# VHH binders against Riboflavin biosynthesis protein PYRD, chloroplastic (PYRD): the designs that were tried, part 1

Scores and structures below are computed, not measured.

Target 1, 366 residues: Riboflavin biosynthesis protein PYRD, chloroplastic (PYRD), of Zea mays (Maize) (b6trh4)
Amino acid sequence: PRLAAGALSGRCQAQAAGDLDDAHYMRRCVELARKAAGHTSPNPMVGCVIVRDGRVVGEGFHPKAGQPHAEVFALRDAGNLAENATAYVSLEPCNHYGRTPPCTEALINAKVKEVVVGMTDPNPIVASKGIEKLQGAGISVRVGVEEALCRKLNEAYIHRMLTGKAFATLRATLSMNGIITNQIGKGADQSGGYYSQLMKEYDGVIISSDLAKMSALPLSREAGTNQPLCIIIAQGESSRLHIPSLSQEHASRAIVLADSPVTVEPAGVEVAVFRQIDLESILQLLAQRGLCSVLVDFREAGESFASLLNDFQEDKLVQKVVVEVLPFWLASDGLSNLAFGGSQSFPLKNLELRDVNGSVLLEGYV
Unless a header shows other numbers, all headers, positions and changes below count from the first letter of the chain; antibody chains are not in Kabat numbers.
ipSAE, averaged over its two directions, is called F for ESMFold2-Fast, E for ESMFold2 and O for OpenDDE. V2 adds 0.75 times the mean of E and O to 0.25 times the DockQ between the complexes of E and O.
[cut] marks letters that were taken out.
The coordinates of atoms that the task and the answers printed are left out; those that the model quotes come from them. Centres of patches stay.

## First folded at step 1 (VHH)

Design c1 (framework vhh_5c3l_4)
Fold by ESMFold2-Fast, scan of step 1:
Structure c1 (fold): chain B 366 residues (1-366), chain A 122 residues (1-122)
Amino acid sequence: as target 1 above (366 residues)
Amino acid sequence: QVQLQESGGGLVQPGGSLRLSCAASGFTFSSYWMSWVRQAPGKGLEVVSDISSGGGSTTYADSVKGRFTISRDNAKNTLYLQMNSLKPEDTAVYYCAKDRYSEYWGDEYDYRGPGTQVTVSS
């Protein structure tokens, strides 16, 4: 019958429209979560949107470690409109008592009808516990809407949870002929520049002691930035290390990791001494200190610093590379290219490129 | 380096008891929530119990409530699980897990141990 054929077609159209709405609201959760970039570690970035009759009635995001979760802010914003509504959340609501009560209980008490989850908790020990609690309370749960986008949002948090190491991105600048340069592109470290944005987003930045002696320490020029911890790698240094760009008030934002005892000037900088410095131990230490993400800034780097990266692909120590290509052709001597990372060639995944004020920025996963 | 080492598992008849221990090192044990997690054959992971840093707050899965007791000795850096009235469905590998009490998220676990096998059979 024609009615049966029309009904089948109508069901297909209705399903497609519903899937588009889910994706739209989940993308909004991710936009909200990104407002907290650089402020949430060791916690994940999370956004939540409360929807009733096709309208957003509440929004929230997790702004900082120690503050309420996204669900709490979204529920407060929605008020009584949360009852019988659908809550979209980019990460599975928590069901475990830590310092604060579980967000599952907040959703249950608000009497939401349905929860749509972007991704389950990355920790396999607690995954699905929040979902199970919501379902046990009579709340419908759907999972996996815009999952890839939600995972990308929290890639550093996920990596730290699964490995006990900070997520590491290698940053380097090359000339057009592939020669390493200690220069970065014009405007890159000014407000709106890609380097300034990276300093806002990353929890820490790893640099050589040679760079620290010669240049201002990395920082973001973006408004509202929680500045990254500056990790200075001191290999083969003399007993006194002078870093002229450090002020007394900024010394607490830096740590020196040294292979021999060293006194840092100005005073107030934490120093940790190791018999041998290796990247894996550094990344474990930084994760233990609450950092989810670090940028390895490859500038003014000698052979000792380069040796930390020798087998980064095989050892799974670097997850992402960001390479800026400057519109110059340069002469070279010494260490002239990025000839480290693995004993075999490897492809980069999900390669993206963009124009950054006349330079090309390339970003790919290891 | 952070280490968690479980012990005390074994074969027990239904209705029997076992006490599991977890020796912790490489971190300030008294500052962290601790959990016992299990995985039965062909099943997913189940959080059995957790305990606050000072031992004043505990939770239990409904499946073990009234039968299992979690405790800790912060002076010895040791976590315990007393399992009474064991049932065949309690058969699983039991893992010790660390959470970060001071973190707002409070639900993240790191440094799970290698596990200890508990088999309840007659």
Scores: ipSAE 0.000, ipTM 0.143, lowest interface PAE 18.6, mean pLDDT 82

Design c10 (framework vhh_5c3l_4)
Fold by ESMFold2-Fast, scan of step 1:
Structure c10 (fold): chain B 366 residues (1-366), chain A 124 residues (1-124)
Amino acid sequence: as target 1 above (366 residues)
Amino acid sequence: QVQLQESGGGLVQPGGSLRLSCAASGFTFGSYAMSWVRQAPGKGLEVVSDISESGGSTTYADSVKGRFTISRDNAKNTLYLQMNSLKPEDTAVYYCARHSGYRTYPWDKYFDLRGPGTQVTVSS
């Protein structure tokens, strides 16, 4: 059976109330999960809400890798009220004995009567194993409530699990007349700004060595942020690379990827040398290091940096684009544009627009 | 003695086929999801394919989808990888690996047991 959701103020009020309850609790799970944004990689963001007699009796989310899962926190919060209750969870409960008991075991031991799952595990080899174990213990299971929202929450985690590569988003800034600019909008990198929020959400940020030489390293101004790893791409650099913003305090938050041996000043920054730098190898390396998501920040980007993005659509290396359009008409002696990505034109999917302090922010999927 | 042992690697021409086998011992093989993982020269580890405990569900990396087939025989405690239409870029050491959990990463923490590996070389 399929149920219509959305505009539910009509003649189907009883069914609409039930749909609204499920959707409401699942949306609450996603809200809880988002509290851990930037802290959970390489694990997914997960939220759980326990409901008894139409009331929330327990809530939890997975705060960071190594700590208990959302189900465990929600069950602890609910205590004995979890018995005969319904548990809502944004991602299928784990059913594998690795280091800690599975979440399925915790739900069974708490004597929960029903589990409502937002999405199944993204890895098809283990998908439905948690659901099967719950059902085998006499627990009712329903799947797919707010599934699209739950998948969007963990799109980077899903991508990394299925491909072994970090989820890559290309960020660029244009003027109203289509000229690439190295600026970001007014207030964008201050607390509450979109760039500051991206730095909180993304595990890493890839920048050119030219940007790193002349500017402070990207970071979030949001409270409680786990700062992103700054991946500095050093192509065609001389043997000595001076990056003043890499004070001793920031050395642990950066890595330099070079196509030739280079000495970075100040000392203390990790350097990895490749015979040739390509985006696929970078994304695999970052995934192996535990990053699910990276922002490719297209600023102070020369021809070499731009070449990393050639054929990104055909090679499936970039999943999302975020383009800021500044409310300026800029003078130019020539045209500068983002004419890379594929040998053929391609449409963007699920395009969204936001007003960001007078600039237009465009988000779309490749 | 808990162990995995791969076999079936070797030299093959582009467009050729190979079948890899992995013999498992010392644990209840049918209770674990299994994977094939490879490491090409100068590259990191890549998960090639995964298979569920029963063999009813499989996944493949985009690089091998449509060309490789993973399978298992729980009665024989053996995992297989059928590799067709081999390309030079498939050249790697191939490892058989046992899953420790689907929410564990990076790659070496995703698996709690792996074999010594078998070399596959695709060259004329």
Scores: ipSAE 0.000, ipTM 0.185, lowest interface PAE 12.1, mean pLDDT 83

Design c11 (framework vhh_5c3l_4)
Fold by ESMFold2-Fast, scan of step 1:
Structure c11 (fold): chain B 366 residues (1-366), chain A 125 residues (1-125)
Amino acid sequence: as target 1 above (366 residues)
Amino acid sequence: QVQLQESGGGLVQPGGSLRLSCAASGFTFSDHYMSWVRQAPGKGLEVVSDISGDSTYTTYADSVKGRFTISRDNAKNTLYLQMNSLKPEDTAVYYCAKEGSYLDYDTEGLYFDYRGPGTQVTVSS
């Protein structure tokens, strides 16, 4: 019938307009959440925006573990304007009765009319429980607005939650002719450089003992950042390992994972000894210690270090690769290319390319 | 490295009061939500109360709301639970707990990064 056809058309047009506004506010939630990059682990990054009559009346984000969640800051900012408003949140509001107060209760008590969720909680124990609680209180809930963007924001948190392992990104530098180099691009480790930004974003960085012996330990030059834990892999080392760039006062910046007993200088550096070092065990240990993300930094890395990465694609141990290509041509000396990763070829997904101060940075998912 | 030590438990008459304390060390106390968790004889763990690092947010279990008050002194790295109008059903071992990660949820929705050895509270005539 013509009246039914007209009503359906009107609903589709109204929904399309609302979907555009939803995307705008959800993107704002992600922008707010990113302000906490490097500070929230092992918790996710979350942003929240409260909208009333087409206007933003409240904004908030989760600034670090132990602090209130994004919804609470946004509700405080909105005050009485939160009543009968729409709350946008990048991650499903928490509803578990546990050590952290549930954000679902805060939204219900503020009498919001609607909650728009970017993604559901990846924890299968609590997934959809927050949504169900809000719906049971008479609040309308819509899910999946800018879901891909919201998932990318928390990819390491999601991975740790689902697998019990840290999210691993392999970082390597190549010459134009595909030869592995131990250099990083000019300015990359200075403030604003891509490597400095990775050190801000990642909870830990895995390096070879050879790199630790001859170079300063990786760190971020970004303002106001937390530093990553430096995980030093000591394979076939003698009984003593000296890290010249590390002081005793800063011994907690590093841990050593060894395949035999080793004494580390400076004193105070934690050592864990494995009968055999394998990447899966390392990633499980780091997740148990509260790290969601680690960068495997392939510099001054011999065949033993490379062997940790032999079947990373089939074993699902590396999720992302970041390859920098320097604008020069090198002669080959020994371990000359990234020939590890799988017993067969595999494509990379969602490949992104950018110019980083004259070098090409390639990012892709395994 | 993280250490939590509870104190202040004991035997008390119904309607009485107790104040529990928890001394914390090995982490930046003011940066973490802290909880009081209890386990009654023959029952599972129950979260009694939570407090944010800055004391701005507190929650209470329905069973203790209006009777218990959680507080903290960040200068002393100490968490407190003031328990008033105690009932026999409040009899339990009380644990001080530090915020866990989302990964650490158990089957009951509880998550513990760390908890102390506990202090016994017995409410009896």
Scores: ipSAE 0.000, ipTM 0.283, lowest interface PAE 11.3, mean pLDDT 83

Design c2 (framework vhh_5c3l_4)
Fold by ESMFold2-Fast, scan of step 1:
Structure c2 (fold): chain B 366 residues (1-366), chain A 125 residues (1-125)
Amino acid sequence: as target 1 above (366 residues)
Amino acid sequence: QVQLQESGGGLVQPGGSLRLSCAASGFTFSDYAMSWVRQAPGKGLEVVSDISGSGGSTTYADSVKGRFTISRDNAKNTLYLQMNSLKPEDTAVYYCARSPYYDSSGYFPEGFDYRGPGTQVTVSS
């Protein structure tokens, strides 16, 4: 990168200065889109900014499925100032009629001069159709501004579109010597903590029946949260499963996936009985229910739960890993390693690390 | 039950014309955008044309623009494709499809909720 920067000419520097303005507005689109985190599935998170004469005149984001798209809100906000303006949008505007009119028509009718797109539609059959429609109407279109950031914003949506399965992230906590712990770090589940933030962002969380029996069900402490669906895996359970932290009035917060008939307390919790439980079937079921993302929370997890994860890398069932490392050296009983995922070792990509209140949080892609 | 059934395919000589029809049932036809999609021998799927639920907006692939016209009759729940100046390269199985939506549940990688069984169009002398 230093060598590449040293080779930058005056022409490239002038272009880079112009690209910085585009990047600024596209990052603002992503910030707006993130306001809807946890609320939009099965739809993507999208933000839009209307700029005229170097000034933001309209902003909008898609707040949830069934509501207007980001472009519509931004155009309403801009009013007549949208005419001859530039629209920045994090995802290619739709050009097909669905439940709502296409955003391409809204942009054309507002007479915008230019549209700057973060990423094209992830569906290869419809990709570029919105861009083509805008260009055919005489609107200038540029694509790929902050593309990596826009793709990361919608990684779960993209994954569901391409595979028909929910995007799965494995979460685990380890000691410094690699021993699995059945806890999360200090403050992690409080407002501002990483776990609380994950519960706001993810559509669902998969947990063991043992965790459900012993601990409070996962939830976010963040304001305005749409709480995740708790998917409880009941393998080898007796005929009765008691979830003491769940009230009958909140029974819809959880579903139980069982390999044999089971009666759940409190009453009202949905139970689905499968002849065989496997992770692929679970992820397909969740996608069919409109969930784009799920966190697999590896706590109080026995051999049966671990067996769901045996070939996750080879089968491409887990996309991301989040591991918290606590500053402890623990005594081992010989059963405590994350020794699953594939028959062979594999690298993790785009590894990031953070200090989370005295613990180290490691995030990486499979 | 959603059903789409194409008709009107057949053998035609280069420069000729054909009109394809698609009968739709099991859903409110006017609420959905519709597409014509084709697959030539040994090639992938190509979206030929799209039409909005009202019929007010249409798109065409560059390969067929100016030669093909998509239309619909919402009173009859029928989609049409008028094909003029046919070329050997237009030889394909033509499918009627219900268009995908960003805010519909069950939107998946196939791109379309439903597709008909297809009708064969062969352009040969």
Scores: ipSAE 0.000, ipTM 0.195, lowest interface PAE 11.6, mean pLDDT 83

Design c3 (framework vhh_5c3l_4)
Fold by ESMFold2-Fast, scan of step 1:
Structure c3 (fold): chain B 366 residues (1-366), chain A 124 residues (1-124)
Amino acid sequence: as target 1 above (366 residues)
Amino acid sequence: QVQLQESGGGLVQPGGSLRLSCAASGFTFSTYEMSWVRQAPGKGLEVVSDINSGGSSTTYADSVKGRFTISRDNAKNTLYLQMNSLKPEDTAVYYCAKGRIYSYGSRTYYFDYRGPGTQVTVSS
């Protein structure tokens, strides 16, 4: 027989309501953190909510690398109401002793009663140290509220911290019969379109030199965007590469990674020359430059570009795929399918789908 | 597999010196930035120093600047920290860390690889 639920006392009912409120406030932290999407790398996105007597008395998020942390803004917003309150924070408060006091000390000095943490710091050098510091000061700490949501928020930050490489998402567009297309679906790169939104979220975008020569460089149409760095892969190029959509004053928007010396027009575009270009080296270089996330945009991509992706699953170089399926049946020529990725078939995890203006967008983890 | 092994810690009197070493294996040492990090009893982690892949650029925490010197030998896959004019406040476990230091105002993060640490005690 099934175990019947017993009657809960008023105290147990209040505790159950508190657990539901925890999830609500933690989801609010994540909403606040997302306001800074595209602006925080190499730092994580973090939100904080101060609650006293069932009311939000302070809110904050980390808006940009170099600016104060979410806890600092939330505590400033709450003022004296932070005393004996509960602080919700999507990521473990920092316990690093740098030039200014860590966020753990700010919470201790504000005399908060309790801290509810979404996830511990993914850096094993830092993990649990902030929690231990708060507990040592007499503050109650609970961990793991909406942990999956908090980890998803910072998946690229976590990946970079654990591997020393940028989080890579492969983006491609297919016809209904599986043929690679060099077109993005109708409205996708306009304001509100999925591609425009990706350009706001990602720190960088890797494209072929052929795409750079033929089309406008990827950018977001969303308000307040910190535009992604365009990483142009120049394999087998002649001694000159012209990027017609890029002005000299915006040369810093792009870098060229080449397998031979090349002069780029416009002047001022950084060029790095490699004897051999491989994806792992690219992802390490981008992480060293402070990028947490990069989109590999598979358009106007030949066999050389495809070869960068040959064993991306086995080598753990691509973490996520975003595939747009257009409502067309196309004839095939040249490189017609996504036959790279691994020597064996592999499943995608947590597959999600959505309609994007008549196309289907599929998102899954490698 | 990444392996970092610190050595050279011990008990020393105030004003004394110690030289820490970190032997690295399992990765191409010469291509990575490296750091020394410490943790004093009851305190959080402090970045002591970092060094770029080629050894031409170094930074130091204000608490150790002028007293500590970071260096590396890429041929031997070894990172060093020369500690001079040691103070009781320098008492900590010292860790060798692989990778870049992330700056976030007063917050600093590292990649996930660190050694087991070496204890430095400065006491009379």
Scores: ipSAE 0.000, ipTM 0.246, lowest interface PAE 12.3, mean pLDDT 83

Design c4 (framework vhh_5c3l_4)
Fold by ESMFold2-Fast, scan of step 1:
Structure c4 (fold): chain B 366 residues (1-366), chain A 125 residues (1-125)
Amino acid sequence: as target 1 above (366 residues)
Amino acid sequence: QVQLQESGGGLVQPGGSLRLSCAASGFTFSNYYMSWVRQAPGKGLEVVSDISTDSSYTTYADSVKGRFTISRDNAKNTLYLQMNSLKPEDTAVYYCAREGIDYDFWSGPTHMDVRGPGTQVTVSS
């Protein structure tokens, strides 16, 4: 038993066990929060667990904007066991009255002893106000458990809150010899595939009008998906644009951003006309519409589409890149490289590599 | 018009079972979290159970945990509550409720945006 350990060993073991418990419960909060992936924007993804005597007695997550917060569901699940318990929450509890009461009030009324917070609210107007409210009520508060994981969970929410722009990830597929390909790896857009997962996670996907004309619109095959808004960039289009894969009943699934007046078939697709289309304006518009995250899907993309990405690093318009490398060596016509992003070379941070059905998926931060 | 209509209540002996149903109309049922709430004579509203849009998440009040099961059929726009091992303290009017932005867990009265007229459950010998 652990009690048999020597004094110094016992101290180190006891301390390690306590650290593991906090990390374990905070990771559980993140797992719960992820159940709402794709459903919460413009709100963050949040999970909460109530722990008493080393056991989880309540769990909850924020399922959708306008619905109760994670703390409310977790407290309801715990009932009377919430009194003198510890609440773990991946994001600072809210302390402002909107249409619903603040979660700080719910935690105070439940008489929890301690609240463990993954990260503080990224909104500078409200940051630390929830923590201060809880401390003022005699509740112990600790912050920063699994903070990096909690920030990664809400990276798009944080970005939108700080910049007023949607978080943008560039997705592209290359051959082994660096040639841009318009195909996605085998199985990637099927259930369990990486592209299907991205379509579940992202609020919107930006595609070229050429892709929209010749391929099915991007969608997730994952169960329970809130499908992404398809943002179709129509540069140099004629007065009529036909999207053959879109039905009139599903016209609200797409919007067209055009540089000239265009009539879209099917009827019912929203069209916004810009004198000049630029990525910054697009990302601001999408953020104003409540989208926290968008995937820029680089397929069937010409020079006009590529020009939107020319200075994405310098202008801080793209935060993340996802590059799939297919196990093929392709013949080149000389018009096929990702030679955009900045006037100077720049490193990618936190690079991750995955095998996705024989292709290599590379993910890195700008 | 948004409507919720409960059925399946009645008189039952302690230890017995009942299954409540709630028929929803006038809104997209599959887009809303749904709840069962109850009110015993002379008491405030108690939220008994909640269910997510896809049934992946459910919660229960401590008083009914392990005895009651909430479920939904989105194709039929129907919410259910299976009540087993009923106790005299379960005697109440049971309401089907649609969860909305005015939700307030601690107020006693529910801040649900819509609820039905209720169905009476009486547990007595």
Scores: ipSAE 0.000, ipTM 0.151, lowest interface PAE 13.8, mean pLDDT 83

Design c5 (framework vhh_5c3l_4)
Fold by ESMFold2-Fast, scan of step 1:
Structure c5 (fold): chain B 366 residues (1-366), chain A 125 residues (1-125)
Amino acid sequence: as target 1 above (366 residues)
Amino acid sequence: QVQLQESGGGLVQPGGSLRLSCAASGFTFDDYGMSWVRQAPGKGLEVVSDITSSGSTITYADSVKGRFTISRDNAKNTLYLQMNSLKPEDTAVYYCATEVRTYSDSGRYETYDYRGPGTQVTVSS
């Protein structure tokens, strides 16, 4: 801990009120950051709140890669009221020059008195460098307020930074008796549906070539969405792949990862050919393209697609699962289930469930 | 015409340090991720560390985590590996590697693996 035992003896009530206020303002930073969901990769989602004399005088969030950071917007909003104020930031301020000066310099130049940080930079090479820069300029820094919430906000960014791979979530739909279905629940892909919301939040979605040939490509119906990149896995395809739902104008919305040369219709769709396709290589490639998060959508998925997921727990390739259970009991000539993932059983962590228009949505961490 | 050339290997005592360098040419270095890969006598290839094109994302094998540091200088087209607290088990040929996409006239990428000739690291008393 950062606060020594007995530190509150002289000012117990004032200190307790300050700690409560810290959590409140940090939660506000996270709310602001979430407004940019789906728009920030490869950058993290960040929110900032400037507080002076117990009042919010400035707010900002990082809206999109290439635009100013949360601290800059919050400082502009606060103006002269930022001087001697406290800045709350969900992620450690950057200390690296890009197209704009680092956020540490912006905070120093605004003469803020204190910076309260939710979490440190997940990159171990640069972690604490921004904090050290601020402290060197005479600014008080406290770290770790609502840290768990701040880490959850940026779980995909953190994962990419630490592993060089995209954060992968497996999505599947089951019947009540455990049979895999290629349908999603009623309203799930309509505005307000869970699938539509996932398409807004995730940078990319990995699908089978069979799904791409048969159905409209995954899209969010949410307003203001930066649509996910559709990654189509073409294993054992013939020389031609037709994606009927994709126009030539929107060819950049998809990429085809193939194990043999293939010509894609419409023209202009990027194709990458590999000697061998495995999930680890796919996730590394997507991270290099600036994707922090991908949804592996298990629909119309054959044996080859399923084989990509065989040891995802042991290989640490999938971090989260989202399983929808439909309120149906399905007839089957055999058992069709999610038989991949690991050679041994493993528990899921932080399991959450919710009702999604009559279906049950289960979300858990590997 | 992709060229990768490692340097900095040699004989070092256990607990010692070495810094490997890789000079890259024939491609736009700052567009591609880079790796350090090693092969110990009688064993297969092991990826030691990966770094993205910008340097923002880095990974390490469990065997070297906390002892090795990968870095890159995009202005100099150079990749580095700082190796500290070397162990006899680190004895291997170290290769600089990259995966380069070649864009075709049909709007496709062919992916090619490149690695340098390697530099020998021997940790022995």
Scores: ipSAE 0.000, ipTM 0.109, lowest interface PAE 21.5, mean pLDDT 82

Design c6 (framework vhh_5c3l_4)
Fold by ESMFold2-Fast, scan of step 1:
Structure c6 (fold): chain B 366 residues (1-366), chain A 122 residues (1-122)
Amino acid sequence: as target 1 above (366 residues)
Amino acid sequence: QVQLQESGGGLVQPGGSLRLSCAASGFTFSSYEMSWVRQAPGKGLEVVSDISSSGSTKTYADSVKGRFTISRDNAKNTLYLQMNSLKPEDTAVYYCAKAPWELLHSYGLDYRGPGTQVTVSS
C-alpha cells in the first residue's frame, strides 16, 4: 500500500513554509536597504536581518558611502543574539580589506550559524569569494532567495559596475494622442508624487538649459532626500546662462555641460565646455564621478537635446523608460513625438502600469 | 591601472597611408568610448576622431573627414586609425585616449598613451 501519486506530503508543506520565511526576511532586507535610496552611490543599497528562533533580533542597512555596511549595523543591533543565528543579506558580503574588516569576518567573529544571500556579487570574477570564505569558516550559506527583487534594488549599481556608465532612465510626458508635453501630471512633483519620489531615488537628472532657465531645478519633496545632481545640457547657448531658481549657496547642486564657452549665474556652478555633446560621453563621465543612476528628463527639449537619444536602444545607452500619459487630447500645430531610440522598432520588457493622480504612469525596460 | 600603448607611426610621403594601433589594458575596454588625439609641433591638442563603446557611432574632425577611418576590436582590446591621403599638415604625435577626451580633460582627467610620431614629408 502506497499513497497516491501527486499527493502533497507534510514535508512539501513544511518546505514551502520555510521558503516563505526566507522570502519574508529577504523582503525585509530590501525594505531596509530602500531607506538609503539616493544616499549610497557609488556603493550598492544593502539590508541585513538577523533571525534567531523565528524572531528578528537585529536589523541594519548601508546608509551611505563611507559608512559601515548593513551586516555591521545588524550585528551591532543583535549583540549576543547573533551567535548561532541566521543572517539574511540582500547582497553577498564583501571579502575585501579596507579601513574596516570585511563583512565576512564580522559575520564569522559574531559566530552566526547560517547566511542567506539574495544575490551574489555582480562581478563574475569575484562572485562567490565571500560565500567561499564563510563556508570555509563552517558557516552554512544559501543563495538566490528573492534574487530578482535584490537585483532590481541594485540595477543601477550592477549596470555601472559592468559597463562603466550610469544607468539611464528616460522620462517623458505624453497626451492621450501621443503629443509630447512639457507639463508633468498634477501633484507629481509634490510630496508623495511620482516625480518627487524619482528625485529622491536617482543620483542625477539630465535636463535641457531651456528647462533650467524657465523652471525650478528638479528636486524631491520627500523627507530625508539627498537631492540629485542637476546636469544641464547647454547646446547653442549665448555667452551667459542664468539659472534663476539656483542660489550661490547651492551652486554645487548643478553642473553645466556646454558646446561653447558660457558664464553661468549664479557663480560657483561647475562648467565643462567641449566640441560636441553625446549621451554615451555624459553617462561615462557621470559614472566616473560616482553616479550610478541618472534620469533623462525630456521637458523643454529641442532637436539638439532629442538628438542625444538617437539610437539609445542599439547603443544600449538607456535601460528604462518612464512615460506619463496625461488624460488630455491635445491640438498640435506641428509634430512632436518620441520617434528616436532605434532604427528598428523594439519591444519593452516587464511593462508596469499605475495610476498616478488621474494620469497613467508606464514603466518598461529597454 | 589604465594602460594605452600606440604603435604604427613613422615617416611617410605626402599622399601615403599609415595604420595606427592602440593596445588597451587595465580597464574594461569594450565599455568605454575611445578617441584619437593629435598634437602638431607648436600647436595644442586636437581631437581627430571618436568612436562609441560598441563601434556603431564614429565622428571625425573636418580636417580629416573622408581620409581617416576609426575602428575598434573589442575582443582584442585594440583601437585603430586608418590614415589615407596623408598631408604635411597631418604631422603630429598621435595619442589614443579614453573618450570623450575634451570632456575628461576639462575635469583634469588625462588617460592617454605615450603617443606615436607621424611625420609626413618628402
Scores: ipSAE 0.000, ipTM 0.176, lowest interface PAE 20.4, mean pLDDT 84

